# Miniprotein binders against Uncharacterized protein C1840.07c: the designs that were tried, part 29

Target 1, 306 residues: Uncharacterized protein C1840.07c, of Schizosaccharomyces pombe (o74480)
Amino acid sequence: YFNVNQLFDHEFIKVFPNFKGNVEAKIKYPTVVYAIGDIHGDFPNALDVLSAAGVVSPVFPHEWTAGNATLVQTGDVVDRGPDTRKLFRWFNDLHKQAEKHGGRVVRLLGNHEFMNAKGDWRYVHPGDKASYPEPSEENRIIDWGHSGEIGNLLLSEYNVTYKDNTTGSHFMHAGLSPEWAYREETVNELGKELLSHFMSREKIPEYLEDFWAIEGPMWYRGLAQLSEEEACEVALNVTKTLNVNRLVMGHTPQFHGIVSRCEGRILLIDTGLCSAYAGERAVLRISQNDTDSIVEAVYRGKIVKL
Key: E = the ipSAE of ESMFold2; O = the ipSAE of OpenDDE; V2 = 0.75 times the mean of E and O plus 0.25 times the DockQ between their complexes.

## First folded at step 15 (miniprotein)

Design m5 (from k3 with E19Y; at its last look DockQ between E and O 0.60; V2 from the best seeds 0.00; counts 0 for: pae O 2.9 > 1.5)
Fold by ESMFold2, look of step 15:
Structure m5 (fold): chain B 306 residues (1-306), chain A 117 residues (1-117)
Amino acid sequence: as target 1 above (306 residues)
Amino acid sequence: SEDLLFLIYLIEELIFFVYRAKELIKQGKYDEAEKLLELVEEEVRFLKEEAEKLRKEGHEEAAKRVEEVAKKLEELIKELKELLEKGDYEEAIELLEKALELIEKLAEEIRKLAKEE
């Protein structure tokens, strides 16, 4: 006698924790956008939280399960962890799968992608290098260049920012100062130009120096690090300039989970999910209908309204 | 300049990692804390490299300050490793608090320098 019920005592809820909740959210809120922050080469942890959110299958081959939703990945896929190539390939494949269902995977550039393209490999994990055949350094240089698999993806499929008008949400890796918010329409082109210059090992032209600076789009941390009052002043300016309701960014780690500032205008989604940081693992979920939004942090085993 | 950009970044990363290591030790997550301290050690090495660039730009006093803090952090990391091996976790937490104070003071000094430029 074999107890069929005890065979399935392995928790279906743990494996598919948000299955019913995702269906209910879609019925009430037809537009759903997920966002995941800095991954830093940690495929297992990215899989853990994306599967917990119902975005991908927890069972190999870990395919797209989010229907026509949008997933935004806000950069820093590379460095500190070993799974760089696997992650870039995975997100590219997930995008192709999502398109078949009317969804998409929006992929954004982090400062660590730029550093790798310029040849600054100070943070590259040995396992990342070892994923290339010998001579591994030369093969990695090629892969991150104009002719490489990763380099071509970065130039053709990645942007610095993503504005989602349906949810009224603006996504990027680091953040925009008021000056750069005023120039937001230039940011994606300038980022592509900088990336291309870096891949060619060219000196940064003068007109890109303020882009690649502490106050520039790939580095700005003011929305995360200024006092609540000062950050909110910036966010009120930036959201008004961009005509959005909220700004979503990674880059500045929030080890205890997704942080909301300024009455939801600032969402900090880098939770240090890679094992190197040992932070919480979280995915942002924005559920939208014509008049209302629900903004939530999705963790393994719980969902928290923000 | 780009040298100040990376210096500010390194200092901020050190703050994040030292603070997180302290939290992990308080939570009894010692293996995770040990791995994170490898990142701290790596960032301290890079901090010394950035100090040399700062000196070449003519910021001799700032370069000396960065080097001084980097050397103190190296010493603190060595003592910290010994404390963790012995299981002296409360002393390790105190040492991490000292390290954080040093780094935060340096951060204020470097941000002031960057603002002057």
Scores: ipSAE 0.827, ipTM 0.919, lowest interface PAE 0.9, mean pLDDT 90
Fold by OpenDDE base, look of step 15:
Structure m5 (fold): chain B 306 residues (1-306), chain A 117 residues (1-117)
Amino acid sequence: as target 1 above (306 residues)
Amino acid sequence: SEDLLFLIYLIEELIFFVYRAKELIKQGKYDEAEKLLELVEEEVRFLKEEAEKLRKEGHEEAAKRVEEVAKKLEELIKELKELLEKGDYEEAIELLEKALELIEKLAEEIRKLAKEE
């Protein structure tokens, strides 16, 4: 039973060749969390920025290269671009690869995934539809349903929120109002239930109407759109309620790059990276050591400390 | 209502696309700006569709207002494309600023309506 957890740090063996001891040298490798915002069916741009950040190989088959790090994708993988199926499969494969190295890929739901599950395909790229065998539309309907590949992934592997306790960071697509922050523990269950209703083309129950509202978890933009003073007040409340240091979200495009608000309590990581938006290609990187977090925006050819 | 939610979303997307198009023109990225204008045209079509839904639901005043703005935006986009083809980039930027003001006003009006329901 070879306990695969022996990260043979080749460098450590070079320095202490005779060390027979279980140096559980908890070399506390810094915990690293990467986050990427809205992709909208653009595999080339997602690959470009993730490879630049050292998360994946730029060379086929684009393998996981981030070791024990966590990658968070905050939703809106579908719509506007053709590479939807490819992206969903790729992130699923990357997760499996990451797990072999002690890492993970956290996959979150955006409002566009919910819209597609509901059958609102107004933003579906023609190339996405064409990626299915004929009859293409019927096969796509099946794929996004309970029995489909994408539908099953969304229901089994995706959440609405993710809290990373090691970095003290909360991740989701849109954001939480103070009212929803008090109910954060219910958000993932409610989201999954709503998603299932949409897939079944059922009328949503009354208790889910607030979830699928403008101030609800899938649509809330207050942390991005409110004044700095008001947004900071909200962020202070929400971070206190959730017991985290920062809130990370996509959904609201920041075309000039990742935006930090309220002295780093709010991180807006949707940079419109897809070719349709022609925004900046950026990945958030949070490196946690024993005392401090280093928060950086990773762009093609530059790193900016936030 | 779900319809008002989606309408607000469309309006917000329009704001972002118009703003980005303006910035791309300022940067000399004209091809990318044209692509965003195509997306703006698509969103304006969706606005018209949503206006028709609102009308069917009995929100005649809101529907009328959305349709009015959508028509104005269509005219502005047409003029904008012509300006870009001529290389009149300064005038194009001014026109995008007018479009942005128009859309922002609509956003405010719709948000107000959504709060009153």
Scores: ipSAE 0.220, ipTM 0.666, lowest interface PAE 2.9, mean pLDDT 89
ESMFold2 (binder alone), look of step 15: mean pLDDT 85; pTM 0.844

Design m6 (from k3 with L39M; at its last look DockQ between E and O 0.71; V2 from the best seeds 0.81)
Fold by OpenDDE base, look of step 15:
Structure m6 (fold): chain B 306 residues (1-306), chain A 117 residues (1-117)
Amino acid sequence: as target 1 above (306 residues)
Amino acid sequence: SEDLLFLIYLIEELIFFVERAKELIKQGKYDEAEKLLEMVEEEVRFLKEEAEKLRKEGHEEAAKRVEEVAKKLEELIKELKELLEKGDYEEAIELLEKALELIEKLAEEIRKLAKEE
């Protein structure tokens, strides 16, 4: 008996005191989905933009403030910056907080999470390594493994794709080619298998080779880099196959802000927000009512309708 | 191959970072541009490592080409840092444009190689 704490707006009870009816006033609160792209170990900039968007408090302990909304982070939390462990813990805590309010934090895998799980640490910031007790490298290896805190989070709480049916939006780190769109239902399982193999330092099985390829789900840039005509053709195919209105992805930097392509079917939300790239700090906001979606880019000090 | 995957990724990142550095200089954000050039240097080091892997896989011509480009980029980055220190920002932008041309040509060559495999 999950007591749906109906936030009884106290004001409504004052106006109709005698209304004994279960007005399930399905006050259909608009469904709100926030999305943030590549963070790369930069907690201050992530906090700045998420607080500006009203997702978290700007004051410590930076608690969830978005009520029943969904926050999607599209991967690449690790590398380039020092705040990796802090960010993974924070997003996990935010999810637990959001759930108490009927909200959620959807956490997706980027190519950098897979690289780190594999033991490719070429982009690991010295401050990330230093965040572990000595011996720091050995403790980080354990942390990213099957028995580690981050490793367990990645295997249990993270996916490669997320489909938000209410807004008709598909989220992932890189993107889907048309060929992979037809196999979208397998992508999360294949991603988890690959991640597990990487953590175990096992050779990739042949059936996963296409997954870990240039045109694969973790690396595909076609929706970002193809001409407008070609990208739109791909987007029309993929959105039809997935039965969604829009595709949201990070991975390909858009330093001038969130980019909308193909009349809003493609949303590129990696704005290089981390201090290493000195890009724009942006969060995507999708507000869905019964008939329409409002898609906005939220920046520090401005909101742009897309 | 996984080696070609990372090589292409490195080349794409180099393009993004060099373009961003150019934009930052145009905006008068010189400290941020210098910091970004450090990342470019790191990517160029990784480019050399990937060239060595290509050589081990038997792609000698491609490996040589990647190494040649990486060496040229190292020289250009060194000159760029000197120009930024002197305040010669127009010349720095010109060198970044040359770097972009060099990287884009390499990208084309590597994409062609990847299609032939």
Scores: ipSAE 0.866, ipTM 0.938, lowest interface PAE 0.7, mean pLDDT 92
Fold by ESMFold2, look of step 15:
Structure m6 (fold): chain B 306 residues (1-306), chain A 117 residues (1-117)
Amino acid sequence: as target 1 above (306 residues)
Amino acid sequence: SEDLLFLIYLIEELIFFVERAKELIKQGKYDEAEKLLEMVEEEVRFLKEEAEKLRKEGHEEAAKRVEEVAKKLEELIKELKELLEKGDYEEAIELLEKALELIEKLAEEIRKLAKEE
């Protein structure tokens, strides 16, 4: 049972304290970018944290409430949880709404999206498969292919990386080694070519083999896993090459919340928010004016400066 | 190769999940730990599949090592489930630490193989 009138009065602020903070930040910092990491099929937990951050309505979850802000989702929407189709549709709908206000929802590819496109379904939840009418497996193959609803979204609306010039921030799922940072301008085209080859069940061409490798854009974990000193050396190189202030990535889980390394140059936003990991639920918020930025982790009930 | 790519990924995921399960048990979050151990069990099953791919590519010694670790982890997970059911949480934590030692040693061995490229 849910009493809508109580949500707009005293109880609204108790449940969604960050909503008030978002309004105050927007007044002082007209550009706001939000980012959410790996979701892995958990619509309720994604809704919970995006509502807490003020990105979607707490009472009408299909309503975008972030005005002209940008929301970046850094991939791994699929696998482990059941709500895959619902999540892809949800973010697509939110993007359409955001555009009406001058905002956007930037959607990025994770390694699990590539795995599903190539037919590696080892992590697909039974509830995901069950969301298709019988024959469910065949219908899911179609859906993730060149003619499917999800397949068409991945080919037309998704990229591997997003560089946001207004905040000086670079977003992706896994990470860029210095070698791949030097080639960053090619990464999105190569990713789409690889995705198309995978959907066709084709052997990938030789020029894509180093892209789909442990140190390639969909897998690289050095910025998260190297020692602080070594990771910072990589981040200084990569941020200089890309001409950005910070690198934002998911992929490597941080169960206790968003982690900042190298004086804010590395932001690790996969907090294991799906119920399978029982990790913290967090959204990154970057608030920008002409001279400064504020980088924060937004949790239910608290905001932490990074 | 792609098989070493997924093997390294599986090993890293196992480290994350086993460490998290240990943390959850220390916090008294036993239902969450049990759910996570089901995921660990699936990852261990995938290790066995990757071992067979390594064997087909001619990496017989690495395949045997991965298979041995996977079988030992399966036994440890079964014992962990019984310990959690009985409320023997300190013993469960010790067993998880043993599992981490096995996985971390395997990670070192597989990264050495991958470096030989």
Scores: ipSAE 0.833, ipTM 0.922, lowest interface PAE 0.9, mean pLDDT 90
ESMFold2 (binder alone), look of step 15: mean pLDDT 84; pTM 0.828

Design m7 (from k3 with F46Y; at its last look DockQ between E and O 0.71; V2 from the best seeds 0.81)
Fold by OpenDDE base, look of step 15:
Structure m7 (fold): chain B 306 residues (1-306), chain A 117 residues (1-117)
Amino acid sequence: as target 1 above (306 residues)
Amino acid sequence: SEDLLFLIYLIEELIFFVERAKELIKQGKYDEAEKLLELVEEEVRYLKEEAEKLRKEGHEEAAKRVEEVAKKLEELIKELKELLEKGDYEEAIELLEKALELIEKLAEEIRKLAKEE
């Protein structure tokens, strides 16, 4: 029974050859969480910024390089660009790679994933459709259904929210109103139920109508669009309710880069990185030690402390 | 209603894209601005479709208003493309500002309608 947990730091053994003690040197490696917003079918730009942040290799096959870190993608991988299937497969593969290093890739649902599951393909790029063998439309319908590759990924590997307790950060695509913050524990289940109904082309049950509303978890923009005073009031309420320090979300484009509101309680990370939007390419990086968090926006060629 | 949800979303996207197009022109990124205008045109087409849904739901006045704004935006976008092709960037920015005013007014009207439901 070789207890593989002996990370023999070869350097430590050289300095103290006689140290027989189980120095569980809990080298508390800082916990690092990366987050990337809306991608919209643009693999090249996603690769560019994730590689610049040190999350993946810039060289094929673009393997995981972030060790035991967590990467969060906050939804809207589909629509506007052609690389949808490639991106979903890549993030799934990256998660499997990350797990080998003690890391993970958290994948969240955006409103565009729900729309596609419902059969609203108004924003589907022609190149996405063309990526399927003929008959392309029928094969894409199957792929986004319960028996499809993407459909199965969405139902099994994706959530609506993610709470990172180590950094005290809550992640989701759009945001939570105060009313939804009080019922946050139900959001992932309700989201999965809604997604399943959409895939089955069933009418939404009445109890899910509030979930699929403008103030609901998939669409709420209050934290991005309200005045600083009002947004901060909401953020204080929501962070208190969730017992977190910050709220991280995409969905609302910030074309000038990652926006911090309410002294870092609100982080808006949709920077319109897709080539169709010509926004900034950015990744959020949160580094947590025992006492402090360092929050940074990582751009191509610069890092900005938030 | 789901129809109002998408209508509000489309209006918000229009604001984002028009503002971005204006910024890109100011930065001298004209090719990228033209791409954003294609997105704006797409959203305006969908705006017309949502107006027709509103009409079917019995919101005739709101539907008419959305259609009127959509038609005006189509005309503005056409003129805007012509201005960009001519290199009349200052006039193009002024036209985008008019488009924003029009969209923001519509947004206010639709938000009011949504609160009354």
Scores: ipSAE 0.875, ipTM 0.940, lowest interface PAE 0.6, mean pLDDT 93
Fold by ESMFold2, look of step 15:
Structure m7 (fold): chain B 306 residues (1-306), chain A 117 residues (1-117)
Amino acid sequence: as target 1 above (306 residues)
Amino acid sequence: SEDLLFLIYLIEELIFFVERAKELIKQGKYDEAEKLLELVEEEVRYLKEEAEKLRKEGHEEAAKRVEEVAKKLEELIKELKELLEKGDYEEAIELLEKALELIEKLAEEIRKLAKEE
């Protein structure tokens, strides 16, 4: 084993306490995937936890520092907090920076992105609207539509699900029932079709009604809310169907930190990060080599094995 | 229907926020609890809007039930804010528990209605 302190200045490690753990993990486990849940417009809190995890610099302009790692953001960037446009731009820039190093930022759709695209703005923060020049409402409508900066990003760069074969991990915002797991290959295209219909203010076609339903991919909470036994039965089915080891999701808040269920098959990463909820701030880290995985919750100042 | 989808979502958010507010008060994080109660107030207002949609769809009994719970929650939130201003935190926790009982029962009723569709 290398002594990681020989690779970096000891003063650097004092400033970035979790960075030492990230470098050591990369040496032993060449594949690293990070995941962050619901942000809800809170740039300072997203910055705090991502910089603590060593994914971005704590120093302005907060650029990518995770080399060839993957960061997955599982949706619900919008609503409740004011920093929506800044966050969408930041994650897009981080992806461009990561690509230069062989890394990537995978960005996934949450139900709140669909709601905003369809014009349901009940949760939009006043500061979000104020970030647009007057007439701010009309300019925001354009921005979230087919020709807008955010709308184009959502249609071209965002998916509902992400399957990472190297770590055997499946990521999404809400969750898949067994029925939808069986159809997982269709989910990303159906999500894109629904998003486009919403942006055009079109009636949802009949074949998408089950997609946009309480048991559908953008809303399903069974893996988080069913009893441990029942949730584990679903997770065993879904992981087998998808040929993955674990299912990672946001959407259902866990205010005390990242929760693991069913012997690690279910990872709940929405920790109520935005200041309105005052939940813990955490990032999931999955470190992988040819033979095993280490799955951890990364907080400011500590790392917890899951 | 989509109306029942959003109603279920609103009710679940209320449960999350009220339970979290109770936890925050127990931890002495009173400013955070007060901020969260503003979100609870907002969600209660949306309950009344969803009740009106239920009435239009012919669910008069469910609409009245949702409106009744929303009205009780509005009254409880007003009392909660007064208790927090006075520093009566144990009474505030008891009132939040009462609110949770109302919301959880409503959740069961509405989920049964959604399955019948």
Scores: ipSAE 0.818, ipTM 0.917, lowest interface PAE 1.0, mean pLDDT 91
ESMFold2 (binder alone), look of step 15: mean pLDDT 84; pTM 0.838

Design m8 (from k3 with A99M; at its last look DockQ between E and O 0.82; V2 from the best seeds 0.85)
Fold by ESMFold2, look of step 15:
Structure m8 (fold): chain B 306 residues (1-306), chain A 117 residues (1-117)
Amino acid sequence: as target 1 above (306 residues)
Amino acid sequence: SEDLLFLIYLIEELIFFVERAKELIKQGKYDEAEKLLELVEEEVRFLKEEAEKLRKEGHEEAAKRVEEVAKKLEELIKELKELLEKGDYEEAIELLEKMLELIEKLAEEIRKLAKEE
């Protein structure tokens, strides 16, 4: 084996303690998945927590440092904060960097991405609009459409759900009711169809109405909001149906940090990290070997087992 | 319907933000609470817009109820901002609790309406 302390001097480790922990975890657990929840346009806070977790360089913050790990971003990149375009570009670039090392950045759709694509800009920050040259509104419409930079990324690189078989973990923005878990194999295509209809300003077809509803995949909060007992009954059903060990979701803010429910079957990772919400900053880390999983919340200055 | 979808979402967001504002005040994080109250004020304005959509869809009684709550919340927000400027933090917390009770009651009424649809 090798001594991790030989890789980094004391001052580097003191400033970036999670970098050492990441190397040690990788030696013992060859598969690592990170997940970050709702960002809402706050590049500095996303950078802070991803840097603290060792996903990006603590010294050169635009650079991927997670090797062959997977980073899952569970949607709601847009709205409330100003850095929308920067964030979409950043995650796309991080994905390209990660691919060179056998890793990836999995990007998922949040309900706010759908709202922006359909032209519902009620939550768009003025700085987001101002990032476009005049006429800024028209240029933003183009950018979020079928031929725009963001629009093309959403159509080609984004899904509603991600099932990671190596860790037995299912990721999405909002959540699946038992009815939608039964139909999970349809969710990504239905989401793509809805997104395309929205970008074209088309009326929602009748077959998509239950998808775009309060109990549908982009909105469902039952796993977060039901009582512990009721939520656990739902989670036992959903994990069984999907053949996974755990469900990871954002959308429902947990301002004090990542919350685990139902013996770890429910992981709520939206911590309201954007400055507008003043919530905690956290990244989920799942470490996997042949026999074992370790699930942790990574904060700026500490790591908590979940 | 999509109008009920956004109304339910908006009401839930109000609950999250008002609860968070109360927590921030209890922790002495007054600037963060004031910034969050700007989001609450924005959501209350949207609540009034959703009430008009309910009226157009024939839900007159629900629309009146949503408008009544929105108007009351606007008044309470103005009072809340004054309390925070004066440093009357315990009174501000009590007002936020009153706002939560009002919003949660509305949430129950709107969820009942959504189940009937």
Scores: ipSAE 0.844, ipTM 0.929, lowest interface PAE 0.9, mean pLDDT 91
Fold by OpenDDE base, look of step 15:
Structure m8 (fold): chain B 306 residues (1-306), chain A 117 residues (1-117)
Amino acid sequence: as target 1 above (306 residues)
Amino acid sequence: SEDLLFLIYLIEELIFFVERAKELIKQGKYDEAEKLLELVEEEVRFLKEEAEKLRKEGHEEAAKRVEEVAKKLEELIKELKELLEKGDYEEAIELLEKMLELIEKLAEEIRKLAKEE
């Protein structure tokens, strides 16, 4: 029974060839979490910034290069751009690659994924529709349904929230009000139920109405739009309730780059990276050692400590 | 209501895109600014559609107000494109500021309506 967990650090074997001991050299590799915000069907720009951050290869087939790191995508992969199917497939493949290295790709739902599941295609790029074989519209409806490739991915592999306990970071698309922070443990289940109802074109049950509201988990912008004092008060409450150090979210565009609020408790990572928005291409990087976290915004050609 | 949700979202997006367009012009990125204006035009079309939904729900006064603002924005966008074509960038920025004021006022009105429901 060869316990495959022997990360043979080839370098360690060279230095101590005779060391028969289970050197569980817990080489505590720093835990690294990358996060990328709203992509909106723009594969080239997503590839550009993820490759610049060392998450994927810039050369085809754009393989996972981040080892045991976690990549979080915070939703809004669909709409505004043509590369929707390509992006969903790519992130699924990247997750499978990452797992082979002890890493993972966490995929979160944005409001645009829910809208598309509902059949609100107001923002669907013509190139997205054209990516389906004829009849293109009918095939896209199937693809976003319970039996479709994208629909199945959304229902099986996607969540609304992700809590990274190692870095003490909470990730989601929009944000949590204090009221929803107290109900955080229900958010993923409620999100999945809502998504399923939308795919079935069913009327939303009354108990889900608050979830699909302006102050709800898919739309809340308070952490981005409130004054610094008010946002910090909310963030302090929410982080205490969730037992985390920071809240990471997309949804509200920050065209100048990643924004840190409340001394790093709030990280806004939607930088409008899609070519339609002409924003900054940025990836958040959190490196955790035994005592401290280093939080950085990775841009093309520069790294900024946050 | 879901209709108010999307209306608020559209208004917020309009603010973001108008502000971004203004910034791009200030930076001399005129081609990118024109692309943002296409997004603004799209959002204004959707704003009209949401106004019609509001009307169907019985919010006639609010619907009328949204339609009035949307029509005014369409006029201003047309003028803005003409200014950009002429290279009148200072006047274009002033026009975008006027658009922003109009949208922000509408946002205030809609937020008030949402609190009364």
Scores: ipSAE 0.879, ipTM 0.942, lowest interface PAE 0.6, mean pLDDT 93
ESMFold2 (binder alone), look of step 15: mean pLDDT 86; pTM 0.862

